VHH binders against Type-1 glutamine synthetase 1 (glnA1). Designs and how they scored, part 28

Target 1, 342 residues: Type-1 glutamine synthetase 1 (glnA1), of Dictyostelium discoideum (Social amoeba) (q86b00r158to499)
Amino acid sequence: PRNSLQRAIDRLKNKFGISLKGSFEEEFYLIKKGDNNNSSVASLLNSIEKLDHGTFANYHSLDCYGDILEKITNALEEQGLPIEQLLSESGSGQFEITIDYTDIMEACDRHIIVRQTINSIASYNGYIATFIPKPFDGLVGSGCHAHLSLWDTNDSNLTPDANGECGLSLVNQFFIGGLLKHSKSLTALFNTTPNSYKRLKPFYWSGCNVSWGLDNKESFIRIPSSPFSATDGCSNFEIKTIDHTSNPYLAMAGIIHAGFDGIENSIAPPPPTSLFDQSVLNNQLIPSNFEDAIQSLKENHYLCENIGNDISNAFIHVKLAENKILKELSDDDQILKLLELF
Below, E stands for the ipSAE of ESMFold2; O stands for the ipSAE of ESMFold2 at other seeds; V2 stands for 0.75 times the mean of E and O plus 0.25 times the DockQ between their complexes.

## First folded at step 16 (VHH; framework vhh_7qbe_3)

Design d3 (from c1 with S49T; at its last look DockQ between E and O 0.90; V2 from the best seeds 0.00; counts 0 for: grease 25.7 > 24.2, SAP .703 > .668)
Fold by ESMFold2, look of step 16:
Structure d3 (fold): chain B 342 residues (1-342), chain A 123 residues (1-123)
Amino acid sequence: as target 1 above (342 residues)
Amino acid sequence: QLQLVESGGGLVQAGGSLRLSCTASGFTWTMGWFRQGPGKEREFVASITRSGGYTYYADSVKGRFTISRDNAKNTLYLQMNSLKSEDTAVYYCAASIVYYGRHLYSEGDYDYWGKGTRVTVSS
């Protein structure tokens, strides 16, 4: 799959002189281990709730987990991974690490290293780190939101245009048009387990609407604003649905080929939507389950051929088999099995 | 609720020294000192990361002030040497509960603040 991403990167660069840069917001839970707290989901949740129930969740979580978080940040810095920020999330025991953006191949490599480092440090210090999309019904899910931008051969950011819709250049709007066209198929690459779809719910700010908009947390493509957006435009766009079950190389290869289609065919996205008024009701959502997502991918000959038919066929076969096994398990047994993988 | 309590302020003659302390009630990432002089806006003085390996100073205090911390005691220090009348101010302790990979020199970078301790440098 790394080679598939490299071919996608080369295709975009050779045809249009465009490269993709990005970073991931890595969300995860830390669970303090006891002698037998790994035997059930209830015991794992009890371990979290026993530690993290203070007056203000953000500071209480930091105070309870400070030592392990310091070990994690030290390990990442020692490996030369430039941490942009680490913060506690609203979920009990949940945290987010963001690494500085870079060329998309390196960003994907960094994504793998960050997850491996967090798992290793947690394990050696008596914790379980989990990246499962929805490990606990009553707690916030975990994603790995991708922030992306388009750049030219002179290393100038092509994404912003203060005069463009949502502060974006026309070329980036066409890229987004392609992403929206292919959004249902891309979901199969982004969200590859039945558990993933427990996180992906409308009105939960998961990005399930096949739409885009400025600061719209319900849209598949969110355009984050900054204090400088009115003057300089918006510097990046965000895909919120991606979770840690994805292979990042396949996910980004799909994104590039979808965006390529948008640019090549000048696909304008629909009018942007606003979180406040929800004024565009296109009645399109991403698939609500993996079977529908993977069926969309199967039928998407453009994406399958460009990613590589052998790679796409293997992915589809393996993930359908895995999903069948997972769906026959109880909710708790699914989590316990996923905990071994993510 | 994180609490920050400064101490060590007082009256000192120009050219003298003073050591400020700030005790935090718990874990913090970067900590810093700010000050507000008579008729001035609050300004950055110095910051230090939790590891202590990264320090940053305002130009006006470089070479005269030293920031340090003792994480076992949750205490931040500011050693102030060669004091000038211009250093007269209320000094505030600040702490971030978000880890940032950049220098923190803006008030908006810090989440919690102490009530301040007054330093008066007499000519």
Scores: ipSAE 0.638, ipTM 0.859, lowest interface PAE 1.3, mean pLDDT 89
Fold by ESMFold2 at other seeds, look of step 16:
Structure d3 (fold): chain B 342 residues (1-342), chain A 123 residues (1-123)
Amino acid sequence: as target 1 above (342 residues)
Amino acid sequence: QLQLVESGGGLVQAGGSLRLSCTASGFTWTMGWFRQGPGKEREFVASITRSGGYTYYADSVKGRFTISRDNAKNTLYLQMNSLKSEDTAVYYCAASIVYYGRHLYSEGDYDYWGKGTRVTVSS
């Protein structure tokens, strides 16, 4: 799959002189292990509630987990991973870490190292770190949001245009048009387990609407604003649906080929939407389950051929088999199984 | 809620020294000092990361002020030497609950603030 991403990178660069840079917002929970090494889902949830009980949830989580978070940040810095930020998220015991953006291949490599480091440091210090998309029904899910931007051969950012729609250049708008065209198929690459779809729901800020817009957390493509957006344009765009069940190399290969289609065919995205102007009427959604997402991918001969037919067929076959096994487990047993994988 | 309590302010003659302290009620990432002189907007003075490996100073205080912290005591310090009348201000302790891999020099970078301690530098 890394080779598939390299071919996608080369294709975009050779045809258009464009390269992709990005970073991931890595969301995860930290769970303090119990004295008896209890592995039931109920005991795991209780461990989070025990540590995070009380008022001031955002600060209380930091105060309760400060020592382990410091060990994680130190380990990442010692490995030369330039941490942009680490913050408490809205879930009890939930955190988000972001590494500085870079060329997309390196960003994917960093993604692997970040997850391995967090898991290792947590385990060594009596914690479980989990990247499961929806580990606890009563708590917010965990995503792996990607922030992306397009660059030319002179290392100049092509994404912003202060006069463009949502502060974006026309070429980036076409890239987004391609992403929206392929969004249902891309979902199979982004969200590869039944659990993934417990997070992907309307009004959960998961990005289920096949749309785009400035600061719109319900859209498949969110355009983040900054204090400088009015003068300089918006420097990047965000895909919120990606979770840690994805293979980052396949996910990014799919993104590049979809965006390539948009640029090559000058596919304009629909008019952007805002969070407060979104209506249920005319909102198209990404697939609500893996079977529909994977069927969309199977029918998308453009993506499958460009990713590689043998790679795509293997992915489809393996993920369908894995999903069948997971669906035969109870909800709790699915979580316990997923803890072995993520 | 995290609480920050400054101490150590007072009256000092120009050329003198003063040491400010700020005690936090719990864990913090970057901490910093800001100051507000009479009739002026609050301005950045210095910041230090939790590890102590990264410090950052406003140009007006470089070489005269030293920021440090003792994480075991949850206490931030500002050693102020060679004080000038222009250093007269209310000094505020600030803390971030977000880890950033960059220098924090803007008020918006900090989540919690102390009530301040007054430093008066006389001629």
Scores: ipSAE 0.647, ipTM 0.853, lowest interface PAE 1.2, mean pLDDT 89
ESMFold2 (binder alone), look of step 16: mean pLDDT 88; pTM 0.906

Design d4 (from c1 with Y54R; at its last look DockQ between E and O 0.79; V2 from the best seeds 0.66)
Fold by ESMFold2 at other seeds, look of step 16:
Structure d4 (fold): chain B 342 residues (1-342), chain A 123 residues (1-123)
Amino acid sequence: as target 1 above (342 residues)
Amino acid sequence: QLQLVESGGGLVQAGGSLRLSCTASGFTWTMGWFRQGPGKEREFVASISRSGGRTYYADSVKGRFTISRDNAKNTLYLQMNSLKSEDTAVYYCAASIVYYGRHLYSEGDYDYWGKGTRVTVSS
């Protein structure tokens, strides 16, 4: 899969002189192990029950978790990972770490290291870190949102254009057009378990609408605004649906090939949407379950061939088998199994 | 919510020294000092990361002021030496509850503020 991403990177660069940079917002929960001083499935299940009866998100959660968060940030910095920010959804035990954006291959490598480091530090210090997309019903799910931008061979950001729709250059609009065209197939690469689809619901700010727009948290493609957007344009775009069940190399390979299709064929995205003006557009949704998402991918010969037919076939067969096993488990047993996998 | 309480302000003669303290009621990432002189806007003075490994100073105080912190006591310090009349101001403690990898020099970078402590430097 890393080689598949490299081929996608080379394809985009060789044809258009464009490279992709990005970063992931790594969302996770920290679960304090019970007063039994061991790592067990029973401790996790008890912690889930406690969080379902938790308090308001506030500063108090940061204060309670400060010591473990400091150990995590120190470990990441010691490994040379430049942390851009860490923030908390206080009161729920959910946190988010973002590493500085970089070339997409390195961003994917860093994504793996970040997740491994957080798991290791948590375990050593009496916590369980979970990246499961929806570990607790009624609480906010965990994703690994991708912030992406297009760059030329002179290391200049091609994404912004203050005069363009949503502050984006025309080439980036075509890239987004390709992403939206392939969004249902890409969902199979981004969200690979039944649990993933418990997070991907309308009005959860998960990005289920096949649409794009400025600060639209319900859109598949969100364009973050900044104080400088009016003068400089918007510097990046965000895919909110990606979660930690994805293989980041396959996810990004799919993104690049989809965007490549958009640029090569000048695919204009539909008019952008606003969360506050829902009467303007009646956009489709991404698949609501893995079976529909994977079927879309199976039928997408363009993506499968460009990612690599052998890689795509292996992915489809393995994930269908895994999903079949997971679907037979109770919700609690599925969480326990996913904890062993992620 | 997080509270920041400054202390150590007062009247001091030019050329003298003063140490400000700020106690936080809980965990903070970056902490900093700002000041507002008579008829002036509030301005950045100094900041320090939680580890203490990153410190930044406004040009006007470099070499004269030293920021430090004691995380075991949740306390931020500003050692002010070689004080000048221009240093007369209300000094505010500020804290961020978001970790940032960048320098935090603007008021908007900080989430919580103390009420301030008055420093008056006499001739």
Scores: ipSAE 0.588, ipTM 0.835, lowest interface PAE 1.4, mean pLDDT 87
Fold by ESMFold2, look of step 16:
Structure d4 (fold): chain B 342 residues (1-342), chain A 123 residues (1-123)
Amino acid sequence: as target 1 above (342 residues)
Amino acid sequence: QLQLVESGGGLVQAGGSLRLSCTASGFTWTMGWFRQGPGKEREFVASISRSGGRTYYADSVKGRFTISRDNAKNTLYLQMNSLKSEDTAVYYCAASIVYYGRHLYSEGDYDYWGKGTRVTVSS
């Protein structure tokens, strides 16, 4: 899969002189281990709620988890990973860490190291770290949002254009057009377990609408604004649906080939949407379950061939088998199994 | 919820030294000092990361002021040497509850503030 991403990177660069840069917003929960009381989902949730009542960027969460968070940040810095930020999220015991953006291959490699480091430091210090998309029905889910931008061979950012729709250059709009065209198939690469689809609900700010827009948290593609967007344009775009069940190399290969299709065929995205336009609920949605997402990918011969037919066929076969096994488990047993994986 | 309490302000003669302290009621990431002189806007003085490995100073104080912290005591310090009349100000302690890898030089970067301690440098 890393080789598949390298071929996608080379394809975009050779044809258009474009490189992709990005980073991931890594959302996760920290659960303190008890001596006798971590054998069930209910006991895990109880452990979180005893220590932290949770809210976005609140001091209570920081004060409860400061020492373990400090060990995590120190370990990442020692490995040379440039942390952009770490903050508490709205779920009890939930946090988000973001590493500085860089070339997309390196960003994927950093993503792997961040997850490994958080898991190792948590385990060594008596915690469980979990990246499960929806580990607790009563708490917010965990995503792995990707922030992306297009760059030329002179290392100049091609994404912004203050005169363009949503502050984006025309080439980036075509890239997004391709992403939206392929969004249902890409969902299979982004969200690979039955649990993933418990997070992907309308009105959860998960990005289920096949749309794009400035600061629109319900859109598949969100365009973040800044104080300088009116004068300088918007510097990046965000894919909100990705979660930690994805293989980052395969997910990014799919993104590049989808965006390539958009640029090559000049696919204009539809008009952008806003968060407050509830009539947008009549627009297309991404698949609501893995079976429909994977069927869309099976039928997408363009993506499968460009990613690699052998790789795509193996992915489809393995993930269908894994999903069948997971769906035979109770909801709680599914979570306990996923804790071993994510 | 987090409280920051400065101390150590006072009157000192030009060329002298003074040490400010700020005690936090709990865990903080970056901490910093700002100051507001008579008739001026509040300005950045210095900041220090939780680990102490990253420190930053305004050009006007570089080489004369030293920021440090003792995390076991939740206390931030500012050692001010070679004081000048232009250093006369109310000095404010600030803290961030979000970890940032970048330099925090703006008031908006900090979430909690102390009430300040007055430093007067006499000629």
Scores: ipSAE 0.654, ipTM 0.856, lowest interface PAE 1.2, mean pLDDT 89
ESMFold2 (binder alone), look of step 16: mean pLDDT 90; pTM 0.919

Design d5 (from c1 with S51Q; at its last look DockQ between E and O 0.77; V2 from the best seeds 0.00; counts 0 for: SAP .691 > .668)
Fold by ESMFold2 at other seeds, look of step 16:
Structure d5 (fold): chain B 342 residues (1-342), chain A 123 residues (1-123)
Amino acid sequence: as target 1 above (342 residues)
Amino acid sequence: QLQLVESGGGLVQAGGSLRLSCTASGFTWTMGWFRQGPGKEREFVASISRQGGYTYYADSVKGRFTISRDNAKNTLYLQMNSLKSEDTAVYYCAASIVYYGRHLYSEGDYDYWGKGTRVTVSS
């Protein structure tokens, strides 16, 4: 799959002189192990300290987990991974770490190393780190949101345009148009387990709407603003649905080929939507389960051919088999199995 | 909720020394010192990462001030030597609860602030 991403990178560069840079927001929970192995969902939930919602929840998690977080950050820094930031998220014991953006192939390689490092440091120190998309029904899920930007051959950022819609250049708008066109098929590459779809619910800020917009947490594509957006435009865009069940190389290959289609065919995205906009200009949702997502991918000959038909067929067969096994397990056994994988 | 309490301010003659302390009530990433002189806006003085690998000083204090921290005591220090009348200010302790892999020298980089301790340098 790394070779599939390299072909996608080369295709975009050779035709349009464009390269993709990005990073992942790695969301995860830390669970301190008790005297026994956690073996049920109720046991896992009880291992996490309870939330005090509001401002105190953010600092409470940091204060309780500071020592293990310090070991994690030290290990990443010692490996030369340039941490942009680490912060507490809304869930008790939930954190988000972001590595500095870079060329997309290296960003994918870093994504793998970050997860491996967090898992290893946690395990050595008596913790379980989990990247499961929805490990606890009553708590916020974990994604690995991708922040992406388009660059020219002179290493200039092509994404911002202060005069463009949502602060984006026209070429980036066409890239997004392609992403939205292929969003249902891309979901199969982004969200590859039954558990993934417990996170992907409308109105939960998971990005299930096939839409885009400035600071819109319900959209498949969110355009983050900054203090400089009015003068400089918006420097990147975010795909919110990606979770840690994805293979990052396949996910990014799909993204590039979808965006390529948008640029090549000048596919304008629909008008952007706002966070609480109930407008119906494009009132479509991504698939609500893996079976529908994978069927959309199977029917998407453009994506399958460009990713590689043999690679796409292998992915489809392996993931269908894995999903069948997972769906036949009890909810508790699903979580325990997923803990071994993520 | 994180609390930061400064101490060690006072009156000192020019050329003298003073040591400021700031005790945090819990875990912090980067900590720093800011100051506000008479008729001036608050300005950065120095910062130090939790492990001490990222220290940064304003040009006006380099070579005269030393920032340090003792994580076992959750305490930040500022050793101020060769004090000048221009160093007269209220000194504020600041802390970040977000880890950043860079130097933090802007007020917006810090989430929690102490109430300040006054330093007066007499001529």
Scores: ipSAE 0.652, ipTM 0.866, lowest interface PAE 1.2, mean pLDDT 88
Fold by ESMFold2, look of step 16:
Structure d5 (fold): chain B 342 residues (1-342), chain A 123 residues (1-123)
Amino acid sequence: as target 1 above (342 residues)
Amino acid sequence: QLQLVESGGGLVQAGGSLRLSCTASGFTWTMGWFRQGPGKEREFVASISRQGGYTYYADSVKGRFTISRDNAKNTLYLQMNSLKSEDTAVYYCAASIVYYGRHLYSEGDYDYWGKGTRVTVSS
């Protein structure tokens, strides 16, 4: 799948002189292990509740996890992974780490190393780090939102245009048009387990609406603003649905080929949506389950061929088999199984 | 909530020294000192990372002030030497509960603030 991403990168660069840069927002829970190995979902939930009784960004939550978070940040910095920020999220024991953006191949490599480092440091210090999309029914889910931008051969950011819709250049709008056109198929690459779809609900800020908009947390594509967006435009766009069940190389290959289609065919995105205006006229949703998402991918010969037909076929068959096994388990047993996998 | 309590302010002669302390009620990432002189806006003085090796100083105090911290005591320090009348101000302790991989110079970078301690430098 790394080779598939390299071919996608080369294709975009060779045809249009465009390179993709990005980073991931790594959301995860830290769970303090008990002195026994017989953990149930109820035991895991109690461990989180005992360590954290605060709200998002609550100081007492930080104080409870401060020592392990410091070990994690030290380990990442020692490996030369430049942390942009680490913050507490709204879930009890939930945190987010973002590494500085870079070229997309390196960003995907860093994504793997960040998860491995967090897992290793947590385990060594008596914790479990979990990246499961929806580990606890009553708690917020975990994603790995991708922040992306388009760059030319002179290393100039092509994404912003202060005069463009949502502060974006026309080429970036076409890229987004392609992403929205392929969004249902891309969901199969982004969200590869039944658990993933417990997170992807309207009004959960998961981005399940097939739309885009400035600061719209309900949209598949969110355009982050800054104090200088009116003069400088918006420097990046965010795909909100991606979670840690995805293979980042395959997910990003799909993103590039979808965006390529948008640019090559000048696919205008629909008018942007605003969360606060609540004009809900023609909202479409991404698939609500993996079977529908994977069926969309199977029917998407453009994405499958460009990713590689052998790679796509293997992905489809492996993930369908894995999903069948997971769906036979109780909700609690699914969580325990997912802890082994992610 | 995190509490920050400054101490060590007072009256000092120009050219003298003074050490400020700030006790935090628990864990913090970057901590810093700001100050507000008579009729002026609050301005950055110095900052220090959790690990203590990543420090930054405003040009006006560089070479005269030293920021340090003792994480075992949850205490931030500002050693002020060669004091000048323009150093007269209320000094505020600040702390961030978000880890950032950059220097924090701006008030908006900090989440919690102490009530301040007054430093008066007489001529």
Scores: ipSAE 0.647, ipTM 0.861, lowest interface PAE 1.1, mean pLDDT 88
ESMFold2 (binder alone), look of step 16: mean pLDDT 89; pTM 0.913

Design d6 (from c1 with Y105T; at its last look DockQ between E and O 0.75; V2 from the best seeds 0.68)
Fold by ESMFold2, look of step 16:
Parts: C-alpha cells; sequence; structure tokens
Structure d6 (fold): chain B 342 residues (1-342), chain A 123 residues (1-123)
C-alpha cells in the first residue's frame, strides 16, 4: 500500500508536474478505564464524564483531561512531529489534533505515528483512546478529515485562484471533478467498516453529498475560506468523509488516481453548492453501506488497475470478510471488536 | 468557565520594578500579557507556552520584562524591571484553550481575559 501511494505520487508528478501536500484532522475520544476493564458499551459509556456540548462544556473537557493532553503533546513534540493545533471537539471527551501539512507520503507516515503515540500515552495513563467512527449513538462521530493542496515543481501552491470558482484554480477544480466522479468507489477506501456508515448520514456534517462548495460542511469536498481568500484564493480543499478505518496509503492513492483522471480528462465538477442551495432530498449521496461502496470499487477498473489489481483484489476480499463477521455481531460487540483494531 | 484574576499592580517610580501575577481557575495552554495605555489600543506584551519552553516579547519590553508561569499553582507572572512612564497601562492576563504550535501575539489567539490590573509609573 505504501508502494501503491508512491506509484500514484510519481504518476501525478511525471505527467503533470504536480505534487500533493496535506494533513489530517485526527478526531478521537479519551475514555477513563474503570476497574472493570471497560468490557461492555454500557461500561464504556459510564467511564466517559458526561458533559454538556456548550462552550463551557468544551472548556470543562480540557480542564478534566489537561494532564493527559499535555503528556500527548509532549510525546509528539519529542518525536519531532510539529503540532499545528489541539482542541476540544463537540463530543464529551472528544479532541482533535492536527499536525502541520507536508508532502503527502510524509503526512500519511505522520498519521500512523500520531495514532500510535496517542494510543500508547493513553494506555500508560489509565485511558482508552478510540478513533472508532461512531463509538456512541448519543455522541458525535470521529472523522479523519484530509486537507489537501496541489503544488508545482517549484514548490508553488497551485490550488488557489482568486478569480476561480470557490477561489480555486482550474486544475484543482478538475482534480475535484475526478474526486466527485469516483466518490462512491473512494468511499470503500475511506470507510471500511459497518460502523463507519453510522457516522455518514445527511445533516451530520460528515460530507455525504456528492458535491463541493465553499465552507459547505455537508459536501464530500469542502473548500475552507480564510481572511485572505478574496485576495489570494483558497489554499486547500478538505475531504470530510475519511475515517480512521482507512489505510491512509490506499485512501490517498485512490484520491491521487481519481484526481489524475479529472485533470487528464478535464472533468469539470458540477456547480458548487451551499447548504441553502442543496435539495433537502440530497439528489446524490455516497453509498450508505460498505457493500454498495465496495461494489462500486469492484466495478471501477480504472482505480483498481492503477492502485494495483493484486492490492485492490486483496483489499476487497479481506474487507468483505471482515464486514461479514462484524455485521453478525450486536452493536455492542461490534464496538468491543473495533476497540481491538483502533 | 475559566477565570483569570490579576494582581500586583500599583504605583511605582520610574526605574523601579513590579511583579504582576495572574491566577487561572483551571488548565490553560499558552498564557500572555497585554496592556492598554491611556488613549491607546490594547497591545501585546509577552506570551509563554504551557511547558515554559517558548517565550515571546514585544520589542518595547525585551530585556526589561520577564514572563514565567507555575503550572502547579495555575499562576502566570510578569516581572517588570527598569520601568518607564510609557509602561503606564492596565495590564491584562489572557489564556488560550487551544494548543497552537506557534507564538500567540494577537488578541484573537486568546479565548479568556482577566479584568486587568493598573500599573502607574511616575516620572
Amino acid sequence: as target 1 above (342 residues)
Amino acid sequence: QLQLVESGGGLVQAGGSLRLSCTASGFTWTMGWFRQGPGKEREFVASISRSGGYTYYADSVKGRFTISRDNAKNTLYLQMNSLKSEDTAVYYCAASIVYYGRHLTSEGDYDYWGKGTRVTVSS
């Protein structure tokens, strides 16, 4: 899978002189271990301090978890990972950490280290850190949002264009056109468990709509604005659906090949949307379950061949088998099983 | 809600010294000092990371002021030496509840503020 990403990187660079940079917004929950080892979902829920989701509630989570968060940030900095920010999210005991963006291969490598470090520090200090996409029905889910940008061989950012739609250059719009064309197949790479699809629902800000737009939290592709967007354009775009069940190397290889298709074939994305411009019926959504997502990937010979037929066939086979086993479990037993994996 | 309470302000002769304190009611990441002189906009003075490893000073106070903190007491300090009449201001304690991997020199970087303590330097 790492080799598959390297081939995708080389392909984009060799044909178009373009490289990809990015970072991940790593969302996770911290759960205090009880004396009973947190062996059930009810026990797990009782171990989380119940906090209101208001502004004061967000500070209360920081105040309650400050010591463990400080240990986590210290450990990451000692390993040379440049933390951009760490903040409390809307879920009780939920946090988000972002490392500075960099070349996409290094960003994926950093993603692995961040997860391992958080898990290790939490475990040594009497906590469970969980990256499960929807660990609790009553709390918000955890994503692994990717922020991406396109760069030329002179290390100049190709993504912004103040005169372009949503502040994006035409080449980046074609990249997005390719991403939207392949969005259903990419979902199989991004969201690989039945639990993933409990998070991916309309009106959850998870990005289920096959659309794009400026600051549109319901779109598969969100374009973040900044104070400088009107003058300089928008510097990056965000894929919101990715979660921690993905293999980051395969997910990013798929993204590159999909974007490559968009650039090579000049695939214009549809007109951008905002929350008020979208149909309340959501005319086009990503698949609502893994079986439909994986079927879309199976039928996508372009992505499978470029990722590597052996790699994509193995991925499809393994994930179908894993999903079959998980779907036979109760919701509680699925969570317990997923805790072994994440 | 996080509370920040400054103390240690007062009247001091030019060339003198004064030490400000700010007690936080709970955990904070970066903390800083700002000041507002008579008829002026509030301006950055100094900041310090939670670890204490990163400090940053406005040019006007470098070499004269020292920021420090004691996390066990949730207390921020500003040691002000060689005071000038231009240092006369209300001094505000500020704290961030977001960890940032950069220096925080703008008011917008801080989420909570104290009510301020007045420092008057007599000429």
Scores: ipSAE 0.675, ipTM 0.873, lowest interface PAE 1.0, mean pLDDT 89
Fold by ESMFold2 at other seeds, look of step 16:
Structure d6 (fold): chain B 342 residues (1-342), chain A 123 residues (1-123)
Amino acid sequence: as target 1 above (342 residues)
Amino acid sequence: QLQLVESGGGLVQAGGSLRLSCTASGFTWTMGWFRQGPGKEREFVASISRSGGYTYYADSVKGRFTISRDNAKNTLYLQMNSLKSEDTAVYYCAASIVYYGRHLTSEGDYDYWGKGTRVTVSS
């Protein structure tokens, strides 16, 4: 799959002189093992709620978890991973770490290392780190939102245009048009377990509407604004649906080929939508379950061929089998099983 | 809620030295010192990461002030040498609760503040 991403990168560069850069917002929960030796979902949730009653970016979460978070940040820095931010998220015991953006291949490599490092440090120190998309029904889900931008061969950012729709250049709008065209198929690459679809609900800010817009947390493609957007345009766009069940190399290969289709065929995205516009209630949605997402991918011969027919066929076969096994488990047993994987 | 308590301020003659301390009630990432002189806006003085590996100083104090911290005691220090009359100010301790991989030189980078300790440098 890493080779598949490299072919996608080369294809975009060779045809258009465009490179993709990005980073992931890594959301995860920390669970203290002492209360988790019972291995029930209820005991895991009780452990989190006893330790942390915090909310987004508040001191109580930091004070409760400071020592383990320090060990995590030290380990990442020792490996040379340039941490941009680490903060507490909305869920009790939930945190978000972001590494500096870079070339997309390196960003994917860093994503793997970050997850593995957090898991290892947590385990050695009496914690479980979990990246499960929706580990607890009463708590917010975890994603790994991708922030992406297009660059030319002179390493100049092609994404912003202050005069463009949502502050984006026309080429980036075509890239997004391609992403939206392929969004249902891409969902199979981004969200690969039944649990993923417990997070992907309308009005959960998960991005399940097949739309795009400035600061629109319900859209598949969100365009983040900044104080400089009016003068400089918007420097990047965000795909909110991606979660840690994805293989990042396949997810990004799919993104590149979808965006390539958009640029090559000048696919204009639909008019943007806003979070406060009731039109979000009437938008198309991404598939609500994995079976529908994978069927869309199977029917998408363009993506399957460009990713590689053997690779895409193997992915489809393996993920359908894994999803069947997971769906046979109770909701609680599914979570416990996913803890072994993510 | 995090509490920051400064101490060590006082009256000192120009050319002298003082050491300021700030005790935090719990865990902090980056900590810093700011100061507000008479009739002036509050300005950045120095910052230090929790690991101690990242320190940064305002140009006006570089070479004269040294920031340090002792995480076992939750205490931040500012060693102030070769003091000048323009160093007269209320000195504020500040702390961030978000980890940042950069120097924090703006007031907006810090979430919690002490009440300040007064330093007066006499000529």
Scores: ipSAE 0.625, ipTM 0.853, lowest interface PAE 1.2, mean pLDDT 89
ESMFold2 (binder alone), look of step 16: mean pLDDT 90; pTM 0.923

